# VH-VL binders against UPF0304 protein MJECS11, part 34

Target 1, 168 residues: UPF0304 protein MJECS11, of Methanocaldococcus jannaschii (q60310)
Amino acid sequence: MLSKIERLILANQYKILKILENTSEYDEIIKILEEGYEIFYDEILGHIFDELPESEGQFVLDILSFYDIVVEPYKQKNPNDHEIINHPYSYFKGFDGNSETKYMAFVRFLIEDQKKFSFVAKYAKKTDNFNSHFPMLDKYRKMVELWESKYNKKYDLKREEILDILNA
Short names: E, the ipSAE of ESMFold2; O, the ipSAE of OpenDDE; V2, 0.75 times the mean of E and O plus 0.25 times the DockQ between their complexes.

## First folded at step 24 (VH-VL; framework fv_prolgolimab)

Design kd (from j6 with light chain S92E; at its last look DockQ between E and O 0.02; V2 from the best seeds 0.00; counts 0 for: pae O 7.2 > 2, unsure alone 74.6 < 75, placed apart)
Fold by ESMFold2, look of step 24:
Structure kd (fold): chain C 168 residues (1-168), chain A 119 residues (1-119), chain B 106 residues (1-106)
Amino acid sequence: as target 1 above (168 residues)
Amino acid sequence: QVQLVQSGGGLVQPGGSLRLSCAASGFTFDDYWMYWVRQVPGKGLEWVSAIWYSGRSTYYADSVKGRFAISRVNAKNTMYLQMNSLRAEDTAVYYCATEYEDFYYMDVWGQGTLVTVSS
Amino acid sequence: QPVLTQPLSVSVALGQTARITCGGNNIGSYSVHWYQQKPGQAPVLVIYRDSNRPSGIPERFSGSNSGNTATLTISRAQAGDEADYYCQVWDEYTYVFGTGTKLTVL
């Protein structure tokens, strides 16, 4: 539901866009907003999602940083450490596309748009573009919580400390 | 056999355009990131550009950003480098390459294509 | 991005050991790879991840990496080892190559 003021602002914005782009494509949207046809608001607003809370954004940055700064460089320097390389959680698998969609979308934004986490990015094909197809939030939360509480989120982790976090 | 075969190249005037092609065979092309690397005659190797296995994301050296465009058509097993606004310093042998066995090093290379930018 | 500095040239007597260095700030924290390039040819990978040999590369090629220096070692140098050699690291979506070393076998 939009307030009358919100509808006025949006309709005026679309009128400005209509003029700037020299198009009639916004005419229907303007009528929907001015006349208050609520059944069609989703066609206008459906691409605007609820915010990802700052704490959840930081959580995603933490788990990506753990893999990109700690785990992946360790694996490159220790290619024969099969316990870590073959560990079930040895690489960042992404998030479940069905139940963890906001987290998966944020990962894709960080990697593709911001061009961050270059070691993690190499797993895009293997992970179906970071869709794990299985809920991962609980596992990653345990890993980040252990990393913070026991190791103060340091990046200079020894082998056994890395393994401890992977096993969380 | 795993192979990258390049085509395109040649002599162009400054400000001109050229498109390089890199055709892959012997492997599942759309599983692999692809790269362009160039070598100015008598000089060392310089990375130019990268493209994801899917084509979803691309990367460029600062010296070519805005002038070069990497692309791929996976149905044709072919990668391209569109070079626009060419300068004398772009004169080089251009190689395509990929990370075949594992990431972070290039173990499969094309034969190289000479691009000469001169009036 | 790191700068990887190599000596311009290295000479070695036939049958002796050649060492080609690759210098960079804290290069020991990277995985270093090495390529051989003969005139008119594409580069060929000879060492990956500091010290591993691809299939077909003789065991007389070896590598090490610690601190600020990575080293390619070629024991029992042969005439066929005469080539340009490049070190390389991966950093932030890019390939970073060393400046290149011409190895001459006397």
Scores: ipSAE 0.664, ipTM 0.859, lowest interface PAE 1.6, mean pLDDT 94
Fold by OpenDDE, look of step 24:
Structure kd (fold): chain C 168 residues (1-168), chain A 119 residues (1-119), chain B 106 residues (1-106)
Amino acid sequence: as target 1 above (168 residues)
Amino acid sequence: QVQLVQSGGGLVQPGGSLRLSCAASGFTFDDYWMYWVRQVPGKGLEWVSAIWYSGRSTYYADSVKGRFAISRVNAKNTMYLQMNSLRAEDTAVYYCATEYEDFYYMDVWGQGTLVTVSS
Amino acid sequence: QPVLTQPLSVSVALGQTARITCGGNNIGSYSVHWYQQKPGQAPVLVIYRDSNRPSGIPERFSGSNSGNTATLTISRAQAGDEADYYCQVWDEYTYVFGTGTKLTVL
């Protein structure tokens, strides 16, 4: 359900579009919003996805930061550390496109649109553009939790600390 | 201008106690782990203790567990080593160290202080 | 925790290359660090994480680590390189030092 204020704002936005595009294509949408025909709201809002809560957004930023700032630089400086280099979670795998779509989409936004996490970005091809094809939320949450609780979310981690987190 | 300056030490009888100090300057003290390493004259290096950034966690070599206590006062940029129940085998030059330059390893060392345990 | 074994002494002629080894079971899985200690002085970090050189350390110093052996290499040895050298690793919040090697420059 949309409030009257929300409907007014949206209706005005479409009225602006109508003028800018010199079209009548938005007349029906405007009327739906002004009259409050809720049954048709999904047709208008269908491309607007549910929110990714702030805490979940921060979580994604945290796990990406761990890989980008801690793991990747370590691997670069320690190419002979095969235990970490070959670890199953030595690189960010993304999120599951089926069950964790919002998270995957947010990662793609951060990397592709905002151009963040450049050291993680190189794995786009390897990870099917960060589609892990397997649920990863629980694993990442355990990693971040351990990183925060045991290692105080420090970036200057020692080898065995990194390994400990990867094994979380 | 990063520097660690040590004080304390000296001669003590077996069973006695000493307190070592390590004063840091030239860097953000509380951003780094701090360490004590000792060296018997003419012998190799032996790690003694480590302390977490905030001092919340401490670690000790088995040889000193229960007898030595590491601590730090970040507001004073100083680390300490309380040594109790000292033994002859504790006789050594004691170094404090931190991992400043690369934040991974002990790349800054104090000048060392001699501790002699003898009757 | 690993045990790190070093040769007691190594000799090198001026201008030649010295190699100091640090042996340990699967040491290649660890990050190995090297310290130089001259008489009456505190140790100085010369190599960290197997092959990285701190600022101020000459390019003559290099390191490698694989399998069961880490190696500190000092090329074009100078008289000032005469010192004790220690390898070191970190394992589960324990620092382990090698037995140390006395390098003599002839």
Scores: ipSAE 0.019, ipTM 0.558, lowest interface PAE 7.2, mean pLDDT 92
ESMFold2 (binder alone), look of step 24: mean pLDDT 88; pTM 0.901

